# VHH binders against Type II methyltransferase M.MthZI (mthZIM), part 29

Target 1, 355 residues: Type II methyltransferase M.MthZI (mthZIM), of Methanothermobacter thermautotrophicus (Methanobacterium thermoformicicum) (p29568)
Amino acid sequence: MKTTHRIYFKNSADMNELKDKSINLVVTSPPYPMVEIWDRLFSELNPKIEETLIDEEDGLRSYNLMHEELEKVWHEVDRVTAPGGVVIINIGDATRKIGKKFQLYPNHVRTIDFFFDRGYQVLPFIIWRKQSNKPTKFMGSGMLPPNAYVTHEHEYILIFRKEGPRQFKTEEERKLRRESAYFWEERNQWFSDVWTDLTGVSQRLNHKNLRKRAAAYPFELAYRLINMYSIMGDWVLDPFLGTGTTMIAAACAGRNSIGYELDHNFKDLIESRINETLKLSNEIVMRRINDHIEFIREKNGKYYSENYKFKVTTRQEQDIRLYYPRTYKKIKNNEFEFFYQEVNPKKERQSKLNI
Below, E stands for the ipSAE of ESMFold2; O stands for the ipSAE of ESMFold2 at other seeds; V2 stands for 0.75 times the mean of E and O plus 0.25 times the DockQ between their complexes.

## First folded at step 17 (VHH; framework vhh_4orz_3)

Design k3 (from i6 with R103Y; at its last look DockQ between E and O 0.67; V2 from the best seeds 0.00; counts 0 for: pae O 11.1 > 2, grease 27.1 > 24.2, SAP .738 > .668)
Fold by ESMFold2 at other seeds, look of step 17:
Structure k3 (fold): chain B 355 residues (1-355), chain A 119 residues (1-119)
Amino acid sequence: as target 1 above (355 residues)
Amino acid sequence: EVQLVESGGGLVQAGGSLRLFCAASGFTFSDYYMEWLRQAPGKRREWVAYIYEGGSTDYADSVKDRFTISRDNAKNTVSLQMNSLKPEDTAIYFCAADWGTWYTPFDYWGQGTQVTVSS
């Protein structure tokens, strides 16, 4: 098995490399409007934004202009998303003081409105409670009502579907769908509308600009979403690729991917992360198997995996196939081909005897 | 009381055949994977073959195409047909039962039966 992964270093407001209706799943986290670390990026895209933030101190106008820049990307996302395709946007609201006015800027509302107005189904989405290792100060006037404010510790994982449920019309597609199933206990963990088990991650980087962007979501967040909303061989798009997390997760899940990143300096960082993750890729996939085996021992499942001859809970799990990327080859213009090996339970059976 | 009792071991000439049996009692046999393991003198224990209750099988590379595992759920037995035996097949052979996982300790073990293949 082989997957293809492409990076375009350009503004994703123009994704002319992609044909209409060619993408099965979008998983991304854009720059967050009104969050200060993104002010420079938005001002470079539209210099009027700097004027409204600094000279006019007009939070509402700044917020609207920042979203107009994101909506250029969302228009391209809509164009390239196939019928039945899913668009997943991790976004947080901003709490911010402009002049003397403090308020929340509801980025999730504006994003929902964009896709809802274009006919997408808004699916049940996830509140991701992103706990920090650091204590926070209380907001506003502290213990004196009514001008104290709630601490805002969550982000949204918004989920939109284009044109109704995806159809699987050929036996080949249905076979791939069955092989792409996840375990029953993974479903129970992942398909909850509140996630509290994933911690936000800061990264140490050498470059000043890259360090300020080190609020990337964890690999597991992307990996869950890709397994939840795509099948092997699907095309996954991240128009705000950043450090490459979505592409790496897609590769580990046996999906093709395309990423857009404005800052070409991310090129070497992404490749370094690919190499690091690739060295551990077997362990990433085997953790899923190990967790399942621990779970199913207590569950006493009634069905068997035909490919791996272990118990499973449901008949839908019987055809699961798990692959991990073992190597990759760089192909022209920031394109990678990943080459896969199916997990090999025979090797793991022998290790059991030594414990 | 759970019991796994192996039989059929012995001395055999290289190139010969031997059939091992394992009789199980004291548990719901049809719910378990049944396995054969072996340990040669001075070597670590080696997995040989398994068969799950539905009859699907798998083998270690060292014995593939020479050994055949089978089970009879009505009689609560598992057997190992060993053909084209080699001196390196000399080992104590153990029958084991496992609830259905490969990464946990086996639930039940037999006492083992010696197989010796002379050159």
Scores: ipSAE 0.000, ipTM 0.405, lowest interface PAE 11.1, mean pLDDT 84
Fold by ESMFold2, look of step 17:
Structure k3 (fold): chain B 355 residues (1-355), chain A 119 residues (1-119)
Amino acid sequence: as target 1 above (355 residues)
Amino acid sequence: EVQLVESGGGLVQAGGSLRLFCAASGFTFSDYYMEWLRQAPGKRREWVAYIYEGGSTDYADSVKDRFTISRDNAKNTVSLQMNSLKPEDTAIYFCAADWGTWYTPFDYWGQGTQVTVSS
């Protein structure tokens, strides 16, 4: 098995490299409107935004203009998403004082409205409670009512589906779907509407300014979502690629991927992360196997994985196949191919003798 | 008290056959994968074969088509039929029970039985 991964360093408001209806899954986190670190990016895209933020101190108008810039990308996401495809957007609301006025700017509402108005099914989505030692606080009047404010500590993982449930019409497709199943206990953990066990990304970056521009979700967030909402061989898109987390998670999950990133400075960082992630891929897959085996000892499953000869909880898990990328090649400018190895039960049993 | 007791080892000429047995007690035998491993003098232990309760089996490449693992859940026994024996099959053979983890020690081990193939 191999997968293909492409990076386009350009504004994703134009994704003309992609055919209509060619993408199975989108996993992304855009710049967040009204969150201060993104002001410069939005003002460079539309100079009117700087005027409304600074000269006019008009938060509502600034919020609307920033979303209009994102919606150019969402229009392209809609065009390229296949029927039955899933669009997942990690986005946070902004709490911010403009002039004398403090308020929450509800980025998730505006994003939901965009896709809902265009006929997408809004699926149950996830509240991601990010844990931090230093949460940002707007206290208002503090201990004196009624002008104090709740501390804002979560983000949203919004989930949209285009044109109803995806159909798998050929036996080859259905077989690949069965091979792409996840374990029952992973389902219990992953398909929860509140996630509290993931922290923001802490990356070792060479540049202070790159830290400010990096996408802020961990590998595990993308990896879960990719396994939850795609099958092996699917095409995963991130129109705001950043440090490459979605692409790297797609590679580890046996999916193809495409990323768009405006800032060319991310090129070397993404390539460095690809190298580091390859070293970890076998460990990631083996951790899933070991966790399953520990779980199933207590559960004592009634079904059997024919591929790997261990017990599973449900019939749907019987045909799971587990792969990890062994090597990759650069094919041409900003393209990569990953080459995979299926887990080998005989080889893994031999490794137990080396403990 | 969990016990795995191997038997059936001995001296055999190259090309000959032996059948090893493992008697298990003290645990729910039908819930475990049963396995055979071997260790030649001065070498690391290596995996030989395993069998699930329902009879599904797998073998190391070096013994495939020559060795057959089987189990009798009514008697709590596992056996290893070893045909077309070669001098490189000389080793202490161990019976093990395993609840299916790949990176942790086997749950239960036997004490081993010697197989020596001369020629």
Scores: ipSAE 0.000, ipTM 0.447, lowest interface PAE 10.4, mean pLDDT 84
ESMFold2 (binder alone), look of step 17: mean pLDDT 79; pTM 0.799

Design k4 (from i6 with G100D; at its last look DockQ between E and O 0.01; V2 from the best seeds 0.00; counts 0 for: pae E 24.6 > 2, placed apart)
Fold by ESMFold2 at other seeds, look of step 17:
Structure k4 (fold): chain B 355 residues (1-355), chain A 119 residues (1-119)
Amino acid sequence: as target 1 above (355 residues)
Amino acid sequence: EVQLVESGGGLVQAGGSLRLFCAASGFTFSDYYMEWLRQAPGKRREWVAYIYEGGSTDYADSVKDRFTISRDNAKNTVSLQMNSLKPEDTAIYFCAADWDTWRTPFDYWGQGTQVTVSS
C-alpha cells in the first residue's frame, strides 16, 4: 500500500488544484472569528475588518465580515467534496468584549447555517471539552447577579454529509470498507457526542516566532475522526493545515491527503513533524491492538478476526486489517509518498515466547 | 488442576513422519487457542502452530505445508501431524493453551515430548 500527501501554500479560498467532487473527507479547524489572535489574519484578508473592529467597535459587523472570508473557503469545500462525503469542522464560539460590550459570538451557528442552507445533512456532532487549566473567563459582575457570565470551556466538532449516505457498489470497495472497520469498543468511545478525554492545545501565532509545539488540535482528535468517517485510500482535505496534524493523522490511518496553508513559514515545521511522527507510527497501531486485547479478554467475544486470529465482539470486525506507515519519500517540493506494512501476527506470537 | 500431557514423540529418520498428541483437562477447552511450541538444544523456544475452535489455523514459516495441527473438542485433544521431517525439527515439543495469542506468558503448557530426527 502507498498513500500520497500534498501541501499547497496559498489561500484556500481558491483550491483550483482540486477537481470537483474529488474529496471524501474534510477535517479542519479554521481561524476562529472574533478570537483576538486571529484579528490580524482576518484584517490582512479584508482590511475593512480592522476598521469595523477597532475604529467602529462594531462586533456584529466584524463577525459577519470574518465569516464572509471563511465562507469563501466553505464554497470551495462544497465544490470539491464528493457525493456522500463528510465535512468536519472543529470550531469554537468566541467570548469577547468589543468596546464596553461583552457577548458570545456564535461561530458554530453561522457554520451550521452555511452547510445546512446548501443541502448538507447535519449529523450528530461532538462537544469537545478541552482539558485546560486556564479557561477563558469573563466574570462580569462576579458574585453580584444578574450581570455575571458563564465560563466558556468547550468547542464544537461539527459534522456534515453531502447528498446522503455513501454507497459501496463493487466487491472491491466493500472489501476495503470491511478492512477499514474499527473495534466495537473504539466505536463506543469515539461515537460519543461529548469528548472530555482529549487535552486542549494552546496555539498562539507570532509571525516571527512560530510556536513549534502547538497544533490547532491534538493528533488523536484527527486520527479518530479520520478512522470514523473514511476508509483506507480515501482523500482527506484540510484547507487550514497549520502544523500538519490532519495530514500526519491521515498518513498514519492509510488515507491520502491534501492540505492548504496560507503561511509558507510552516513548511519546515510540517516536514519536521512528519519525520518525528513516523518514528511512532507502529506504536499507534499497536496501542489499538493492545487496547482491544485487554477489552476482549473481559468481554469474551463471540467472533474472531480471521486475519489476526483474535476474538472480536461483532461480525463486522472480522475482516479488520491494520497497517502502519513504515517509510516515506519526498517526490517533489511539498509532496510525499508513504509506504505501509501490515501488522504481523506470526512475529507477535514468536515474541510472546521471549521471557 | 489443569493438565496438558504430550505424547507421540520419538526417533525418526529424515523424511519420515510423526504424529504428536496432547490431552487436556481442567479448563474449558473450546474457549482456548491450542498451540504447539518447540525448543531445540541451545535455542530459544519457537512457536510452531496454533488452532482455534472455528478451525482457524496458522503455522510458523519453517513448518508450513509440512505440519498440520488439528483438535478434537469432544476428547479435549490436539494433534500435530509432522511430515517430511528434517534434522532441524529435532526439539522438545510442548503443547500450550492460551486465551489470546498476543500475551505472554501462556496460560497453560505441558512438560513436552522429545522428537529426534536422524540423518
Scores: ipSAE 0.012, ipTM 0.503, lowest interface PAE 8.8, mean pLDDT 86
Fold by ESMFold2, look of step 17:
Structure k4 (fold): chain B 355 residues (1-355), chain A 119 residues (1-119)
Amino acid sequence: as target 1 above (355 residues)
Amino acid sequence: EVQLVESGGGLVQAGGSLRLFCAASGFTFSDYYMEWLRQAPGKRREWVAYIYEGGSTDYADSVKDRFTISRDNAKNTVSLQMNSLKPEDTAIYFCAADWDTWRTPFDYWGQGTQVTVSS
């Protein structure tokens, strides 16, 4: 088994390298309109934005112009997404004072509106409450009503589906779908509309510190979403690749991927992260097996996996196959090929006995 | 009550080394970026370095590879090892804490400690 991963260093408002309807899953986090660290980026894309922020102090107009820039990318996302494909956007609302006025700028509403108006089904989506000891706060008048403000502690993981449920028409496709299943207990954990069990990451973005920009979301967030909404061999797109988290998670999950990143300076960081993740990939996949074995001993499941010789909770879990990337090859044009090995619990048991 | 107290400053000849310390109290130290800033007489305040929990660090270009920031979350201290000092490093050095590195002003800062590098 082999997967392909490509990086294009350019503005994703033009994704002409991608054919129409070629992408099965989008997982991304864009620059957040009205969040200060992104002001320079948006102003470079449209100089009118700086004028509206500073000279005019017009928050609503700034917000609309910033979303117009993102919508150029969302149009390309719509073009490349296949029927039955899923678009997942991690986005936070912005709390911000412009001039004398403080308000929340509801980025999630504008994003939902874009896809809903274009015929996507809005699926139940996830409120991600980051684990943080000190969330950012705009207190307003503090203890004095009525001009105090609620603390904003969460982001959204919005989930859209194009043109209805994806169809799997051949037996080969249906077999691959069954092999891409996840465990019952993983489903219970992952398909919750509130996530509080993932550590948030901070972002810092300026000219001199781009090398240290943290990922918009942790690996586990992308890894869950990719396993939840795609099958092995699918094509996953991140039009705002950043530090490469989505691509790396796709590789670990046996999916192909494409990423767009405006800033060439991220190239070396992404390659470094690929190398680190390859070293950990077997452990990531084996942890899922080990967690299942521990869970199913307590549960005493009704069904059986012949592939791995353990019980499973549901009939749909019987055909699960798990693979991890063993090696990769860098090829020209920022393209990587990953080569996979299936997990072998017999060999793992024997290795433990030799300790 | 929040306190940041710097120490370790002094006079040193060019090419020498100093280590600055900052003792912190009155807040949850591990949740904050800890930072060093400096201000030479008549000049604007400059950012020097920061460190976050988990060990993420960054440095101003002017001090990269000469200065090293570190923290000890058990003792609530941050330090700045300053090697290969130059006369242009002469400044008052401030310890600061900030929850979000992109927000200004800093949440907390100290009184500063003088570093003077002579030829």
Scores: ipSAE 0.000, ipTM 0.091, lowest interface PAE 24.6, mean pLDDT 84
ESMFold2 (binder alone), look of step 17: mean pLDDT 80; pTM 0.803

Design k5 (from i6 with E35A D58Y; at its last look DockQ between E and O 0.01; V2 from the best seeds 0.00; counts 0 for: pae E 19.5 > 2, placed apart)
Fold by ESMFold2 at other seeds, look of step 17:
Structure k5 (fold): chain B 355 residues (1-355), chain A 119 residues (1-119)
Amino acid sequence: as target 1 above (355 residues)
Amino acid sequence: EVQLVESGGGLVQAGGSLRLFCAASGFTFSDYYMAWLRQAPGKRREWVAYIYEGGSTYYADSVKDRFTISRDNAKNTVSLQMNSLKPEDTAIYFCAADWGTWRTPFDYWGQGTQVTVSS
């Protein structure tokens, strides 16, 4: 097995490198409208935004203009997404005072409206709770009613599906689907409408401006979503690639990927993180296997994986295949291929003497 | 109290046979994978044979076709039949238990039994 990973350093409002209906899964987190750290980015895209924020102090107009910039990208996402494809957008609402008015700017509502109006099914989505170590944000009148405000502590992982359930019509597709299954206990953990077990990440950045502009979410967030909503060999797109987290997660999961990133300064960081994929995938696969072995010993599993010589909970888990990349090569500037190896129970047990 | 107790070691002429036994107590034996390992003087400890809870077996290349590992879950024992013994098989042989997690240390070890093969 081989996967391909391509990076385009340009504005993803134009993704003409991608054919219509070529993408199976989108996993991304855009710049968040009305969140202050993104003001410069949006103003560089459309200078009118700076005028509405600063000179006019018009929060609603600023919010609308920022979303118009994002919607250029969502139009391209819609074009490239295949029938039955899934679009996943991690986005937070913004609480902000503009002029004398404080309010929440409901980024998730505008994003849902965009895809819903274009016929996407809105699937049950996830609230990602990122509880702050600092207890206070916008207090309003504090302890005096009625002008106090609720503390805003979560983001959304919105999930949209284009044109109904995906069909798997060939035996090759059905085989890959069965091999791409996840364990029953992983399903129970991952398919929950509230995630509280993931924190935001600090990225190691060598450049101050990169640190301020990184749209990081944890590797595990992307990895779960990719396993939940794609099969091995699928094409995963991130139009706001940032530090490369979605691409690395796709590689670790045996999926192909494409990323767009406007800021060319991320190039060396992304390439460095692509180098990490060999170790990350191996560690992830070993952890998943060991977690399952511990889990299934406490349960009376009814089914068996002959591939890996352990019990499984459901018949659907019997054909699970777990791969990790053993090598990669750079094909062109900004294009990489990974070459995979399936885990081997005999060799992994022989290695115990090295521990 | 977990115990793994090896027996059956001794002195054997080259070409001879020995059968090692390991008696287990203090844990649910049928849930564990079992292994035999050995250590010759001045050498690293090396694995010899491994048997899964379900009976699948694996052998080091140096003992393949000469040694046979087996288990009896009813009696909580694992054994190693060693045939066509060579002087390089001389070592202390250890029984070990493995809960089955990959790339983790063995959970329990026996004290070892000496096997000496003379020319």
Scores: ipSAE 0.038, ipTM 0.543, lowest interface PAE 6.0, mean pLDDT 87
Fold by ESMFold2, look of step 17:
Structure k5 (fold): chain B 355 residues (1-355), chain A 119 residues (1-119)
Amino acid sequence: as target 1 above (355 residues)
Amino acid sequence: EVQLVESGGGLVQAGGSLRLFCAASGFTFSDYYMAWLRQAPGKRREWVAYIYEGGSTYYADSVKDRFTISRDNAKNTVSLQMNSLKPEDTAIYFCAADWGTWRTPFDYWGQGTQVTVSS
């Protein structure tokens, strides 16, 4: 088994490297309109945006212009997404004062409208709740009504499906689908409409490669979503690749990936993270297996995986196969191939004990 | 309590050098990316230098080859060596800690230290 990972350093408003209907899953987080750190990026894309922000102090117009720039990318996402494909967009709303007006700019509404108006099915989506012990920048009048403001604590993970449920027409596809199943307890954790920062023993991974103590955002978020909405060998696209998290998660999950990133300065960072993927993926797979073994021995499994000689909760879990990349090679500038090995928990345990 | 405390700012002549320091406490320093950012008068805050927890470094084009970021995980410090300073480098310099990707806000910020470069 192998996967291919390509990076294009260019504006994803033009993704002509990708054929129509070639992508199975999009997982991305764009620049957030009206969030200050992104003002320069949007103004470089459309100089009128800086004028509307500063000279005109017209928040609504700025918001609309910023979304028009993102919608160029969403049009390309629509073009490249295959029937039955899923588009997942992590986006947060912005609270901001422009001129004399403070308000929330509802980025999620404009994004939902774009895809809904184009016939996508809006699937139940997820609120990623960030708990902060720090007050928000915009408290308004604080303790004095009615001009105080609610604390801004969450982002959205919006989920859209193109043209109905995906079909699996060949036995090879159906086999890959069965092998791409996740455990019952993972399903219960992952398919929740609110994701919070909790000490979940099966979901916590305290390794520096994940870089989070309490939550593996953005890796864990991308990893879950990729496992939830794709099968091994699928093509995953991130048109706003950034530091490469979606690509790393796709590689760890045995999916192919394509990323677009405008800022060429991310190249060395992404390549460094690609190099770390081999160890990361192995540790994740081992943790998933160890968590399952702890869960199922306590919870009395009804079915059995002959592949791994442990009990599972459902019939759908019987054919689970877990892989991690053993090696990779650089094919071209910005293109990598990973080669996988199926997990062997007995060998891994014996190796730890025996050297 | 999380604290990032910058020091080493001041007034320097164009062409001169300064070294900024940031002392960190209240979190596991070695697990975080560290960064220096700056905000010039009337300008937006901009990224200057970034250092991965594994030691890889990245620089904004405007400071490349003049500034050097480094970290000492044993002392929980990050520093910024600034050489060949220009009046355009005048700004408040902030130390920041980053657990996540570039797309998320920095987790912790220092108070800032003023750097002023005179002609």
Scores: ipSAE 0.000, ipTM 0.118, lowest interface PAE 19.5, mean pLDDT 84
ESMFold2 (binder alone), look of step 17: mean pLDDT 84; pTM 0.850

Design k6 (from i6 with F106Y; at its last look DockQ between E and O 0.68; V2 from the best seeds 0.00; counts 0 for: pae O 15.1 > 2)
Fold by ESMFold2 at other seeds, look of step 17:
Structure k6 (fold): chain B 355 residues (1-355), chain A 119 residues (1-119)
Amino acid sequence: as target 1 above (355 residues)
Amino acid sequence: EVQLVESGGGLVQAGGSLRLFCAASGFTFSDYYMEWLRQAPGKRREWVAYIYEGGSTDYADSVKDRFTISRDNAKNTVSLQMNSLKPEDTAIYFCAADWGTWRTPYDYWGQGTQVTVSS
């Protein structure tokens, strides 16, 4: 088995390299409108935005213009997403004072509206509590009512589906689907509508000119979502690739990927992260197996995995196969192929005995 | 107190057969993988076979089709039938119990039984 991973260093408002209806899953986090670190990026895309922020102090107009820039990308996402495909957008609302007015700018509402108005099914989505210790900036009048403000500490993982449930028509496709299943206990953890067990990630931003970009979401966030909403061999897109987290998670999950990133300075960082992640690739997958075995120790499962010789909770878990990327080739600038090996519990046990 | 006691080892001519036994006590036998490992002279320990509740088995490549592991949950025993023995099968054979976390160390070990295969 191999997967293909491509990076385009350009604005994803134009994804002409991608065919219509070619993408099975989108996992991304855009620049957040009205969050101050993104003001310069948005103003470079549309100079009117700076005018509305500074000269006019018109937060609503700024918010609308920033979303208009993102919606150029969402239009391309819609074009390239296959029927039954899933679009997942991690986005936070912004709390911000413009002039003398403080308010929340509801980025998640505007994003939901875009896809809902275009016929997408809005699926139950996830509130991500990032467990940050950063000081709350906007308390208002503090302990004096009624002008105090609620602490804002969550983001959304919005989930949209295009044109109804995906169909798997050939036995080959259905086999890949069965092999791509996840364990019962993983499903219970991952398909929760509130995630509190993932800490936000401060990216390694030691490159000049990269310090101004926000940290990406953690590897585990992307890895869960990719396993939850795609099968092996699917194409995963991130139109706001950043440091490469979605591409790396797709590779670790046996999916192909495409990423768009405006800033070519991320290239070396992404390659460094690929190398670091591959050194631990087997352990990522073996942890899932070991966690399952510990879980099933206390549960009387009535079904059986012949692939790995352990009990499973449901009939749907019987055919799970887990692969990890062992090596990769850089086949040309900005394109990578990953090569895989299925986990082998016998060899892993023997290796540990040879400590 | 947990005990695993191996028996059935000995000297065998190449091509011969032996059956090893392991008697277990002091734990819930049916909840564990029961396993055989071996350590040849001058080599590290290596896994040979396991068996889990429900009859799931697996074997090291070097012993497939020659060795058969079985268990009797009513008697708390595990057996290893070794056929077509070769000199490279010479080793101390250990019975072990493993919860199946695939982590070292094993939960319980026996003291081992010697198997020697002469040419």
Scores: ipSAE 0.000, ipTM 0.265, lowest interface PAE 15.1, mean pLDDT 85
Fold by ESMFold2, look of step 17:
Structure k6 (fold): chain B 355 residues (1-355), chain A 119 residues (1-119)
Amino acid sequence: as target 1 above (355 residues)
Amino acid sequence: EVQLVESGGGLVQAGGSLRLFCAASGFTFSDYYMEWLRQAPGKRREWVAYIYEGGSTDYADSVKDRFTISRDNAKNTVSLQMNSLKPEDTAIYFCAADWGTWRTPYDYWGQGTQVTVSS
């Protein structure tokens, strides 16, 4: 097995490198409209935004213009998404004071409206409550009513599906789908509409502005979503690639990926993370196996993995196959290929003797 | 106190058979994979076979179809039936208990029993 991973450093409002209906899954987090760290990016895309934000102090018009810029990307996402494909957008609402007026700007509402109006099915989506060790700041007038405000501490993971459930028409496709199954206990944890077990990501970067502008989500967030909504060999797109998290998660999960990133300064960081993927993927696969082995001892399971001979909870888990990359190579600037090896229980038994 | 005690080793001519036994005590036997390993003179230790509760078994390629592992959870014993023995099967054979997690050390080891296969 091989996967391909490709990066385009350009504005994803134009994704002409991608054919219509070529993408199975989108996992992304855009710049958040009305969140101050993104003001410069949006103003560079549309100088009218700076005027409405600063000179006019018109929050509603600024919000609408920022979303119009994002919607150029969502139109391209719609074009490239295959029937039955899934679009996942991690987005937070903004709380912000403009011209002495404080309000929430409901980015998730505008995003849902875009895809719903274009015939996408809105699937049950996830409220991601980030855990934080930082003290909560009081919003508004503190202890003095009625002008104090609640603290905003969650983001949305919105999930949309194009044109109904994906179909798997051949036995070869069905076999690959069965081999891409996840463990029952992983499903229990992952398919919940409230996630509280993942923290936000602050990455140490050598680049002066990258820490502040990365709309990073943790690797585990992307990894779960990719396993939940795609099969091995699928094409995963992130039109706002940033530090490369979605691409790394796709590689670890045995999926192909494409990323768009406007800021070319991310290139070296992404390449550094790609170099580390071999070790990361191997560690993840072994952890998943060992977590399952510990879990299944408490269950009265009736089924066994055909490939690995440990117990599994359901018939659907019998054909699970797990892979990790043995090597990768850079094909050309901004393109990488990973070459995979299936886990081998006999080799693992032998290797324990070296410990 | 955990104990694993192997028995049944000895000298046998090529083509012959032996049956090894391992008696276990001091832990919850049914929770563990029970395994046989071997170390030939001048060689690294080699995994031979495992058995888990419910009859889940596997074998090293070098012994498959010649060796059979079995367990009796009521008596806390594991056995290894070795047929069609070859001189390269000469080794100290160890009984071990393993929780079953990958890339973690074996939990308990026996002292080993010598098997010598003469040409």
Scores: ipSAE 0.255, ipTM 0.706, lowest interface PAE 4.0, mean pLDDT 88
ESMFold2 (binder alone), look of step 17: mean pLDDT 80; pTM 0.798

